VHH binders against Transcriptional regulatory protein TdiR (tdiR). Designs and how they scored, part 1

Every score and structure here is a prediction.

Target 1, 227 residues: Transcriptional regulatory protein TdiR (tdiR), of Thauera aromatica (o87940)
Amino acid sequence: MQATKTGNASTVFVVDDEASVRDSLTWLLNSISLDVRTFESAKDFLDADISCTHGCVVLDVRMQNVSGLQLQQALSERGFKLPIIFLSAYGDAQMGAQAVKKGAFDFLQKPYRNQDLLDAVNAALALNREMADKQNEKQKHLDLLATLSQREMEILDKVVAGSSSKEIAKLLGISYKTVEAHRGRIISKLGLKSTGDLMHFVMRGSSHCSDCGRQPLPGSSPCRPAA
Structure headers, positions and changes below count from the first letter of each chain, unless a header shows other numbers; Kabat numbers aren't used for antibody chains.
F, E and O stand for the ipSAE by ESMFold2-Fast, ESMFold2 and OpenDDE, each averaged over both directions (binder to target, target to binder). V2 = 0.75 x the mean of E and O + 0.25 x the DockQ between their complexes.
Where letters were taken out, [cut] stands.
The coordinates of atoms that the task and the answers printed are left out; those that the model quotes come from them. Centres of patches stay.

## First folded at step 5 (VHH; framework vhh_7n9e_1)

Design s01 (from k5 with V102Y T104S)
Fold by ESMFold2-Fast, scan of step 5:
Structure s01 (fold): chain B 227 residues (1-227), chain A 123 residues (1-123)
Amino acid sequence: as target 1 above (227 residues)
Amino acid sequence: DVQLVESGGGLVQAGGSLRLSCAASGFTFSSYAMYWGRQAPGKGREWVSGISTSGGSTYYASSVKGRFTISRDNAKNTLYLQMNNLKPEDTALYYCAARLSYTSGKYYAEDYWGQGTQVTVSS
């Protein structure tokens, strides 16, 4: 009925060559107020610009002309970061296990209960929201750090490493008073109140993102908040 | 060629102690502040402790303050973490880290981390 919502709205992308499956999944997911967008083929899905939307993907592991595993590989090469749930016939358990090992969010064997699919989708959407929030926080830290001069960043790194203002002054060949002034400016620029707040700020910014080590693609186009 | 090699991890009971070491090479160790970080399975990396170039100033995460002690020996190019009164929550892969550049905006990047040493604390 409605056009795809933007902002915090999530979309479930269903990729299946069987119209009856697309229709039944659309009906089921719509029953809990989730937006669904369906595709008849892997090619149609790959041709769509979906890389910067929020949501998850539901796809059959044995899709005609392209297996689900091949689709997963192609999406990874394009920098696709949405969680993927594989649906598979009972005999495809090994393929599903391999898909999870290669970074799929979940794998459901047919016949599955409707509630199991809904639980998997809700969990995938929750993970996608958490990933987006972590990426937003990291970008916020980056933007704040970008307000710092090179000297201020040098001082910040030494403060975080535990250097006293006296030690920093000796290392940089500047006065103690100058270091204290820089520390005050750093805290102010970062919107903080104390050196303790500064340590917490830096620890959050240095946290490893949970998807950073999975599929590092040079030149990838990860989804970033554009709002 | 920058290299950081951690050692000293192992399996210990809750309340026990371990001393981790990090052997550094390929850079002027005494000119850089050093850090310890850790990563539990399924979690992101957490900053644990930092030490100034001279060893005169140290900082700790609230979760380890009073139990862990960071130190360094600049003559031996070695960083240490003394871990006392270990808890099951301390179970993680522990990494030695050095940040050697301010020019690339890589302040929060995992820069020059070693392979890590596993610490497992049983209850």
Scores: ipSAE 0.000, ipTM 0.091, lowest interface PAE 17.6, mean pLDDT 74

Design s20 (from s02 with S31D)
Fold by ESMFold2-Fast, scan of step 5:
Structure s20 (fold): chain B 227 residues (1-227), chain A 123 residues (1-123)
Amino acid sequence: as target 1 above (227 residues)
Amino acid sequence: DVQLVESGGGLVQAGGSLRLSCAASGFTFSDYAMYWGRQAPGKGREWVSGISTSGGSTYYASSVKGRFTISRDNAKNTLYLQMNNLKPEDTALYYCAARLSYTSGKYYAFDYWGQGTQVTVSS
């Protein structure tokens, strides 16, 4: 079944210069209720400005004006994040394998079974949803942290560093009762129940944050609307 | 430069014990709170334990409380995790992390991470 809300729908993008191939793939994918958008060239796809879309890409490894590998490289340079599935003719299987080595999700060698394509697409969409869920969790984590005051953030830092309320009170020159009140507010604002939950919250958030210098600031848009 | 190197992992039977070590270099160890985390196959990172700069305060995840003991030796720049009564569900890559106690970091990320040591608990 499909979701009733449009904002979180997944789309399969088909890039192939043969109209009959685009039509056949659209029919096949629609038969399992997947939304499809087709493009007759790499240029048309790159011009489509699909920055906020969830889904995957299905493309032929060989196209008239641009190879699928060249398109993959152009998308990588633009920070493209959708999983890519390559379709290759029997003689092109090595190019498909090379695409996977360069970060493509999968490749299918012609002739393939319709079920193999559907399985690959479903797996790619599942991966894309997992990646989007992780990114949404990270953004929600950052948004929650952004609700903390400067003082609360200072106290959170010391709690995470293992300091007791008595030690924090001494370090900040405030009363024990004031520290306890701030700790309660922090736990409440972050939707948690205990200091143990707080440590798990921080560790979970930092599981993708070893390179935090590359992260967007809290409040910055994770996705830009299509121009 | 800055390094955290874990050791002491291995294969152990359920109910057994292991002692993990984390050797720190390239920073003033005694200024940093230290932590143990773990990651099992197919799961995200999980916080295990934390210890203050002096060793005076220790914290544990509920799943390991009473079985694991965190400690540190500031003279040797070394963090330890004594693991007792190990269970198959403790199987994971164990890594240490460091955080400067007196300064807020961006997004509350840890300042330094180790690469981990594998712990496998058989039934």
Scores: ipSAE 0.000, ipTM 0.257, lowest interface PAE 16.2, mean pLDDT 77

Design s21 (from s02 with S31N T53G)
Fold by ESMFold2-Fast, scan of step 5:
Structure s21 (fold): chain B 227 residues (1-227), chain A 123 residues (1-123)
Amino acid sequence: as target 1 above (227 residues)
Amino acid sequence: DVQLVESGGGLVQAGGSLRLSCAASGFTFSNYAMYWGRQAPGKGREWVSGISGSGGSTYYASSVKGRFTISRDNAKNTLYLQMNNLKPEDTALYYCAARLSYTSGKYYAFDYWGQGTQVTVSS
């Protein structure tokens, strides 16, 4: 801990019904100082409630009762965001391609080189860390927006759309002076210096979530790391 | 209650043009600013343009300024995006949005969009 980015430990989650595979992957990943948590079934993995952790998932396309594709679907339906790396036998290449088309991070066909797995895992962890940092920044912006009054929020939205203070005054049935006062308070509450800064601030905070099509409510992200 | 329905997307060659439409219902259209956003596969959402309720003021992202024109017809409750000189990097799902809900003391604006309309620009 030396005042650098994130500080959260990452875990590699290994889902495979064969104990020898879980042990081999644990040994390999531990050899480069990565923490590993293993699961012998899709059910055990789903029951573990890891939705708010940082890391990546390594799973086999073929498992006893549930395919890796079925597990990927169940995780997607729960809003699970960790990168998934599939491990597949030679005959499963089509299923691996399908998994990638549905958002899997990578697919490795057996037999794979140990270094290829390590490279895929490191790339997945880097992506997960980048995504977590972006989500944390977005949530901080939404929390600041939550300090605005209803009238300030109405004026902010019209300012972002390019409306002048005279147009806003006409649209809302209030005086020009009142609009200017509200604009000043908005800039102050958001810790900004100008109307130009306001546009950049709102652009960063005004993207939809990809899963639901709605902006998250301020302070409502269950997976935001503690500040 | 609120419905936004996008149309006008399709496949075009680089340098071509498309006009997108967004039909709005369930709210007083002329009182709200409207926006066009887009999302390409594997990328985050990008706001490309916005227009005031009166239509008197517009905003454009630098990536589209000079090529795209936003407009609205408040009598028809319809938002438009005229896209000229299209580039392969404009390939995305395009959706319209309105911020319709506010509460005193907190920002709870919800952006709403339908399926969107797919724009594919060939190289």
Scores: ipSAE 0.000, ipTM 0.117, lowest interface PAE 16.8, mean pLDDT 74

Design s22 (from s01 with A33G T53Y)
Fold by ESMFold2-Fast, scan of step 5:
Structure s22 (fold): chain B 227 residues (1-227), chain A 123 residues (1-123)
Amino acid sequence: as target 1 above (227 residues)
Amino acid sequence: DVQLVESGGGLVQAGGSLRLSCAASGFTFSSYGMYWGRQAPGKGREWVSGISYSGGSTYYASSVKGRFTISRDNAKNTLYLQMNNLKPEDTALYYCAARLSYTSGKYYAEDYWGQGTQVTVSS
């Protein structure tokens, strides 16, 4: 993934009400050249509006006013996309199980080894980059499809269903030459070489249809869709 | 395309043991938390056990704690469930799942489920 790597800048967001913990985590993470931003409360973290950043979150499961699990639920309801790693001095199996069930990336109980935290953070950052790359490819696919006219989309649908140009001409009530011209324009607009490439292109974009109809409101962030 | 394939189920007597395997493909297995769930006839789905991406943290439902052990081999992209001292109430379709979301929110929660492997425990 080195040559295709996008977005080298990632930030580790540390949420913990204890200054000594924030300081020790900052030192540890900086020791492997990771950028860190710290927050002493859930409110400060939410107020920072980190919706379109790349990175991961490290947070304590127990804070003075709000538990980390409550913060995770609030972030979940807001469509938060960064992987979350929980740290706890009070971690028991039940609390860790709840965090993971609700989508946490990992749960580490103190005392943990520094290397275990570093491994968890590096894995979370790798996942975040992979997800960002997949979303970028999906958006490029949708953008290319958006360049097609209504007639070109109708022809594309028939081509991927296995219809010949002659069959498409009959189905749509247009000439064979017109279908061939449209097929050429479709292939050109999508940056493809052949009908085989066309089938492959469509299959890549249709893997998760539940996502294909999701549209954020105009001007809303793709990292934080409007409700 | 994400694919999860369970194996290792079968018919066993009460007190017996089985080891389930889940072969994962189509995603970076070592970057995701995994879990096992089960569904008995006429019952809803029940969460059984979960494991962090590294294998460093494991979690169990109270009904199986001390009897079942979840583990993973990231080099082989395989998840395991060792089931010991099986009881008739453990009879269910067992399936593995990958948690691909950072949250359980409506727009970002995406679990991939296998088709399952049947475990039947006779008394």
Scores: ipSAE 0.000, ipTM 0.163, lowest interface PAE 16.7, mean pLDDT 75

Design s24 (from s01 with S31T T53W)
Fold by ESMFold2-Fast, scan of step 5:
Structure s24 (fold): chain B 227 residues (1-227), chain A 123 residues (1-123)
Amino acid sequence: as target 1 above (227 residues)
Amino acid sequence: DVQLVESGGGLVQAGGSLRLSCAASGFTFSTYAMYWGRQAPGKGREWVSGISWSGGSTYYASSVKGRFTISRDNAKNTLYLQMNNLKPEDTALYYCAARLSYTSGKYYAEDYWGQGTQVTVSS
């Protein structure tokens, strides 16, 4: 069976310094037709720059040289977007809980049932797909807005705010006919059917993110193009 | 530095009235539309009213139409919401908002919200 969309296949990234663990997880995940990439160290994982790919990460809380919590912190500082599932031993349950508090998707305490890992992975992949879909919708919205001129964007803002064409004409020092022409072009460029649709278009695209409600610029991404 | 500061909230009995105010600074208030929104306990945010830059056009959510009146004083950089015939279901945190979108060279909305003022309507 093929991926839902060409180029949007998901990968499970496994980071563990024990080869036997990487092999076991690969076999398990492959048994339900999931693609797997493994890394033997935090350095190898970071060097691969996979933050802009689709998938999820399975990460042990204890590794040689770097703890899983240290790796999670480094990834967060880099803007890493993939869901992380931690694997922890019984004595490390508190460390796993701390990882979730720091933004990890889930943690599983060893020994865990194979089905519990598969359920967690499937849930993480579903979240990643949902987040990617939202980002694509947001990008399409921004791309449409980018087709508008500065004057058209000014007029769109005022129309959405309930200003009449007569009020906009007075505010901007242009003719009523010019405002009406701009309104027609805005509706056409945004693929809308009516002036009433403009309110919903602008409202649906609005976001109050950690950056004072700002949306990213069209085509602007913290991620580098994936290999 | 955009600032929106709401005031006028409080406890009032059903059928009563309150007038909310929003003091705006850090942008040219008189050239932008302004809005009132609210968030009730256990509910999402909803827009209740909006007003054009001149005050010549207003809009209201169906739930408040005929009971609430939005107005502005551009000389004082102040937005108002007159709330009449208040109902227990009007209980919410009320906040004013400005959409300062389409900054030069940018193609995104930049929404600014106040801290809000609590309105509690007793039965």
Scores: ipSAE 0.000, ipTM 0.180, lowest interface PAE 15.4, mean pLDDT 75

Design s25 (from s01 with S52Y)
Fold by ESMFold2-Fast, scan of step 5:
Structure s25 (fold): chain B 227 residues (1-227), chain A 123 residues (1-123)
Amino acid sequence: as target 1 above (227 residues)
Amino acid sequence: DVQLVESGGGLVQAGGSLRLSCAASGFTFSSYAMYWGRQAPGKGREWVSGIYTSGGSTYYASSVKGRFTISRDNAKNTLYLQMNNLKPEDTALYYCAARLSYTSGKYYAEDYWGQGTQVTVSS
């Protein structure tokens, strides 16, 4: 996969205290036209202005000053949502288990095949783009809902609950024609084709783990770290 | 749409074995880390085993290490759990999950969950 797609660039951030490893990874990743930025320490990476929406991080689990797990935690606290691929020396399996539990994208133990790393990076970049697209779609969904009046939202809720226009009219003390008019406006505002599509539209916004997938407050955007 | 369909559960005697399968569809299977979880009635979810995208890195809960083996076949979009030396305390609904994750903690994205397959170990 290319570094640029539809005007957006992806960057692979390589964090490793060994220059030979950084050079090898840069050559390998550049061979498939991926942009690479390297850092010799977690501190250098955290101090850098990394405000990119698309990318992934490749990092060693053991570094001179801080562990890869500490970097993973620091990135999480800053609201960065880049997928992380860990590279480890022999014997780091327990650190890998902790990385998995904390949501790392992948973990490769040295010696690994070049193709395995390329596959992991390409998968991580594809995932990152898919997540950016889903975040944009969720925001558009919320923006569309925000265009509805209080009455329109009230009618939407009752339609989703299975109430007919006749029943809604009775419940809200308004005419059948007024309910039908509101249903038409809701359909139009939400960019839908029929009243039957309202159920699908509402269900689409909640087709994920209710505790895990819902962000009550955005930490920070992928391109802006938390203040 | 994303679907994860588990199979292979059933009733077995203590000391027996079962092999669970999870058929994945609707997403790029090779791009997701996968795991098995379990839930007994009235209890919270317990993480059992995880496998990264390449299949080389596998991890296990202490309660199952040495008895269970996780594996995946990216060509068939299938995740497996081989369960040996089953114990009554292994009785639970077993489900597979695809983890969409960026970092640790609250900043990870959605997990996709299957409906589960029941494993009952009698003694």
Scores: ipSAE 0.000, ipTM 0.279, lowest interface PAE 13.8, mean pLDDT 75

Design s26 (from s01 with S52N T53P)
Fold by ESMFold2-Fast, scan of step 5:
Parts: structure tokens; C-alpha cells; sequence
Structure s26 (fold): chain B 227 residues (1-227), chain A 123 residues (1-123)
């Protein structure tokens, strides 16, 4: 149907143990029409389980009991996907830089200009929207691949490997017309228009593998509530 | 195709200055933090400085703080390191680096380093 233009459906999550900081950031972010949800501790944030939301996190490097870096590690282990922006005091800039090296989106050193925070948040929200769109496309591709029969998967594998319909027919012991019929069904099931689109579909679904065979921790899922 | 190309290194006397540049291409430069690292002969790689995407926040290793200044020009996709009051112990191959990570989960995380530019400081 019709895609309606919604405003930013994204939320900025602020984690800081100082009420004055949470209030200041809420006021600033609300001034550009961004929704804000605040947490006074890492525990409160983790208990909220926001893994399936859109947005970004603004997180202080130093908090009571659990440091911002420890919270980032816990979120990473849970497969958390929202961009994290660290706020650091002058002496902790190296910790902020280390957080980015470990997967955080950005860091800002106090005192920062309000516009620098707004720019960082807007950039993080834009990246989150882009990544969510790419993840939705990837999931659609995986769902489409799951509709293929065993024979269709065998044929797809050989097409991707560069085999012609004549070669596939010989390899599988079926007729050329049967292979062509299966190729047509594969293209149709995957919502594509041509064999060239098929190669692009499969290539887009694969990526350079830095963590091949890696699984998230048992029970950790970005879109399932905690037990 | 991500590329990082450093330039500006050379031979300089102690107390002198150099400005290093890093030309970046193949990614949205303005969206990622950038770093300078160095490797001296017979030693491991050490981090020298870092700058956030906007250029408003920086960090420096204690060994270079007050002497080096990192900056970036997002319109030109270029990273800079202004090096003042150079010391013989600053002699090293200097690299620029980017970590292309989108979340704390390291999804799409890839580290990219340039080939480096040699800086030699005479005593």
C-alpha cells in the first residue's frame, strides 16, 4: 500500500547517572524534535531491553558500578545494533577513542558544543536508518531463498558457480528444458527479472567474511525479549 | 574499494615541524572517526591521535600531547597531523587508519590502514 511519511520514529537513549545531564540533553534534543528516553544507570538501560527499536544511544564513559565501556561490551555480547555515542571528560578522551575502536559510532569530549552533539546524533540516526534498511533487505533475501525447493537450490548453486543450463542438465541428469523451467521459477520466486539480476541478488546476499561461522550467544537476539 | 594514502613525511631536524596528510576514498569519510598511528624501527605499532567524525573531539597519546594537532577536512576527504617541536624519538613510519564499524556489535567492522609515510628526526 502507500508508504506514509512519518517523522523520525527514532528515539535517542541517554544513559547518565547525573540528573542535570539527562535533563540538559533531553532539552537540547527535544529542541530539534527528537524523542528522548533517559536512564540513570546501566542496569536500568539493560533491563529495558530496547534491542528491536530504532535510534541511538548517548552514553557517559564514567558511571557508578558499571563503566560505559563495560556497558558497551555487554551490549555487543547481546548483539545490540544501535549506534553508541560516548561522552567523555577531558582526561578520558583515550577511553572514548578506544570505545570507537571496539564498535562505538562516535565520541565527544567535554566541553563540547551543542551543535557537535546534535550533528553526531543526527549522523548516528541516519546511519541506523540506512543499516536497518540494509538489514531488512538482507532478511527479505534470506526469506526468499527459503522458498526454494531442494532441486531449485541445487540449480541456483550451479548457476552462481558459472555453469550453463546445458552443463547443469548433464550434472543433475535432467533435461535442458527442465533446468530452464527451474531457472524461471527461481527468478520468479526471488522477485527478479533476469539471470543477471540473479547473480547480483546472490552476490549482494554474501559479504567479505571476517567472522565466518560465528553465532550470537545462546538466548541473545536483537528482536526477542529477555527471559 | 577503500584507500588511504599518506604524504608529507621527510627528514627534519629536532625542534622542527612537519604536516602529514591522508587522502581517503571509497567510503563516506565524514561518517567515521580517523586515527594516526606510528611504528618505530624494532617496535610495535602505537596510536598517536584520533579525531571524531565532526572534528570537534580529539585524543592524543601522552608522548605527543601539546606538540601534535590532528584535524580533518570533510569536504576534501583529508585527514591531517600537524607535528611541532619534533624529537628524535618521533622517528617512525606514520599511518592513517579508519575503523568502518556501524554499531557496538561490530557488524560491518573492518580496519583499514594506509601504507604509511616515513618521518625521520635528526638529533
Amino acid sequence: as target 1 above (227 residues)
Amino acid sequence: DVQLVESGGGLVQAGGSLRLSCAASGFTFSSYAMYWGRQAPGKGREWVSGINPSGGSTYYASSVKGRFTISRDNAKNTLYLQMNNLKPEDTALYYCAARLSYTSGKYYAEDYWGQGTQVTVSS
Scores: ipSAE 0.000, ipTM 0.331, lowest interface PAE 10.8, mean pLDDT 75

Design s27 (from s02 with T53D G56D)
Fold by ESMFold2-Fast, scan of step 5:
Structure s27 (fold): chain B 227 residues (1-227), chain A 123 residues (1-123)
Amino acid sequence: as target 1 above (227 residues)
Amino acid sequence: DVQLVESGGGLVQAGGSLRLSCAASGFTFSSYAMYWGRQAPGKGREWVSGISDSGDSTYYASSVKGRFTISRDNAKNTLYLQMNNLKPEDTALYYCAARLSYTSGKYYAFDYWGQGTQVTVSS
């Protein structure tokens, strides 16, 4: 169960410790019909159940007790998948540039034009939609893999690792003909034409991992209710 | 503890070369297929190369084929990526990942991955 009522719903998350800034950004973003949710601290934002929501984040480079760069690092470590736009005060441009090098989508230095912020947000939302589409492609690949039997998965794993049918037969204690038959069924079940297609299928399906060093346990998030 | 530690990144001019290394510890390196991925600012992750546990089979993304060479030294528990004819578009954080050659019952996710090493290519 997702929190959004439609697959195209997007939210702009604004994190800034100054109420006047949150209000101004909300007004500006609402002027082009964008939904906004605001947070007064990095802690409030990190504690929110927003990881499954489509959208983008707008952060101030300077926050009380936590810098925007530290927040970006914490989000990255949690596998957070939203594009991040940094807002920097006059003279903080270097910090914004550093954030982009560490994976932020963009940064804007004050004084910025309202249209520049709107353009950056629209571009970030477009990127987020592209990322969501690629995640849907990955899920379709995983669904196809789920049709394979355990023996077919074992053989697929060896093929992807570069083992020959003769090597697989020896490793698994089955005949060469049995391995070849399984390889044919795997290719057929996955809707592919060749072993080369198989390599591309598996490698492409493993792309777009948001945080490959710290994935949460499957089914443990609010977006994947177990019951 | 399992560790994958990348090194060899840096600043290089277009047309130049770099060699990345990934030092593995805490698992049986010779039983794992190894991979190089990259992520540029504002972009999704891209898997650029892979190598079988024995080193006999390799994979390359079309964007790097002919320019990059993946290799491994199982005696040293080290994975390499030789990057030639670098382009500004190759600017990214490069990280290595490992998948056990026998992973029955998994979703074909990687078992281990590193934090990455930054590669910046000037024009």
Scores: ipSAE 0.000, ipTM 0.170, lowest interface PAE 11.7, mean pLDDT 75

Design s29 (from s02 with G56E S57Y)
Fold by ESMFold2-Fast, scan of step 5:
Structure s29 (fold): chain B 227 residues (1-227), chain A 123 residues (1-123)
Amino acid sequence: as target 1 above (227 residues)
Amino acid sequence: DVQLVESGGGLVQAGGSLRLSCAASGFTFSSYAMYWGRQAPGKGREWVSGISTSGEYTYYASSVKGRFTISRDNAKNTLYLQMNNLKPEDTALYYCAARLSYTSGKYYAFDYWGQGTQVTVSS
């Protein structure tokens, strides 16, 4: 029995130029109710808009015209976030070392056990869901902050830094009542109940990015959870 | 809290062996690619070995290839580095690092790293 697709299910993207391999992987993954999308070339995969999907990629190291490592590089340049599992023939072990060096999720050498592939895919999907949940919370936080005016943002920064309304009024050259009105509007816009909640809100969106070698996607993100 | 704690360093004579361990806690170890790096005084940081999430694929710098073996035990949340035929040039602080294993650019951009264990090789 083939797996039933759900609209919120994770998708396994299979990129392999051999139809028999795509069919075998589809059958295997469908046997545990995973949704599968296949691509017969790197070009077809790159032309598909998968940036807003959840899942993982199963990618052959050797394909016509493009190696899997070249595809990984192209995806990396686009800021691609889905975990990549490489499948390699015996002679491609050196490409496995290079893939690990470049941040691949896993690298499986043919012939592999079906259970090893299923374990790798399940682990990759679990990790992707955790990453997507964290990214969605970060984006919701940023979207909510984006509703604030420049003045409201200035006041929020000073409130979080511990400044009183009187101090903020003096610093910004506006009246005490204007600051109080802005504070009320900020609390309302952010869906909060008190000034104390502002510190907690700001701290929730504060993730330290130690060794930020991750590239932002060129241009605007097409992924909008509220769409 | 996330912790990476290295152990197994020490003083050893040239030609000797050491086994380093890195105990991980506070994150899902089996979801992270793991790496061993080293830093000697006055030298830049060098990544000497890396291992995939499953442990099937490994990376070795040319300076250590054939002498060092990286491995992991996902059940114990532990990374290992078996170092054989040690040379004075291997003297350094050895530390482990973890990165979320997806296509994120450069392998040296790590999510977590340890404080290190000192390895000193005498001639």
Scores: ipSAE 0.000, ipTM 0.228, lowest interface PAE 15.1, mean pLDDT 75

Design s30 (from s01 with S57N)
Fold by ESMFold2-Fast, scan of step 5:
Structure s30 (fold): chain B 227 residues (1-227), chain A 123 residues (1-123)
Amino acid sequence: as target 1 above (227 residues)
Amino acid sequence: DVQLVESGGGLVQAGGSLRLSCAASGFTFSSYAMYWGRQAPGKGREWVSGISTSGGNTYYASSVKGRFTISRDNAKNTLYLQMNNLKPEDTALYYCAARLSYTSGKYYAEDYWGQGTQVTVSS
């Protein structure tokens, strides 16, 4: 019951207060073998706590009590990572366009063609899989970096900046042999074989800064590693 | 509000043992790597041991390897350090720390530190 889900299977989550819309979308998506879960309100969706599953969300811009844009904002504040596709009625196109500008994956104006929805959903699921793969790589890098001691991190920073072991020894007031020992231990702890591998590792890790403002806040637990 | 509270320090004679605990609150403990550091009077901070999020990987400073064991209980949000065969040079303030974030443009974590628990080893 406290377990978090990080399966390989993807689910399309449909949030719409109209039963006929939920039914038609379920039929359409099931026709191409996609799993669907439906919710009749934003509250039901939030109560389900799906932040750690793989998939995408299809939701209407206008819903009872909470607008789709308000739901998107609430999900964003919770660190929600699933791509969102908005469905908008005639006259709501401007709201749909604003949702995309604020990070929604796409929007479709009613009446839409079945193939347009299927294309959007498939693209969203592909993006979600790519994001999950990149997040797993970033988490692995973070876990490895976090095992480094403060001195090892100081040395790593200077190595990346191009300092020699002699220069690092002088800057930190330690022996050349101690610096070389730390460099070897850093490479070992990070599961690498050479200084060249280290530079490549750090270059990949620096892409993490694109997500720096979206790291989980202290006290937040959207996802945990599988058991 | 991130809080780390260490306990279990005290006076012990050389060759003795102590078990330190760190109670964590205000963040998702199971999502972050943890470590123990120490600081002796007039010396800089020294890293002692580190543990991965799951507890599957542990790392030790050469000065304590084979004598100290780091562990964690994610269900209780608690970090432990079992210290065996203590030496006078192990005398220090021991503190736990969490690596919660990385500063943009830096390659090392932002650390949160507890206030520490004093360990004194007599000769």
Scores: ipSAE 0.000, ipTM 0.192, lowest interface PAE 15.1, mean pLDDT 75

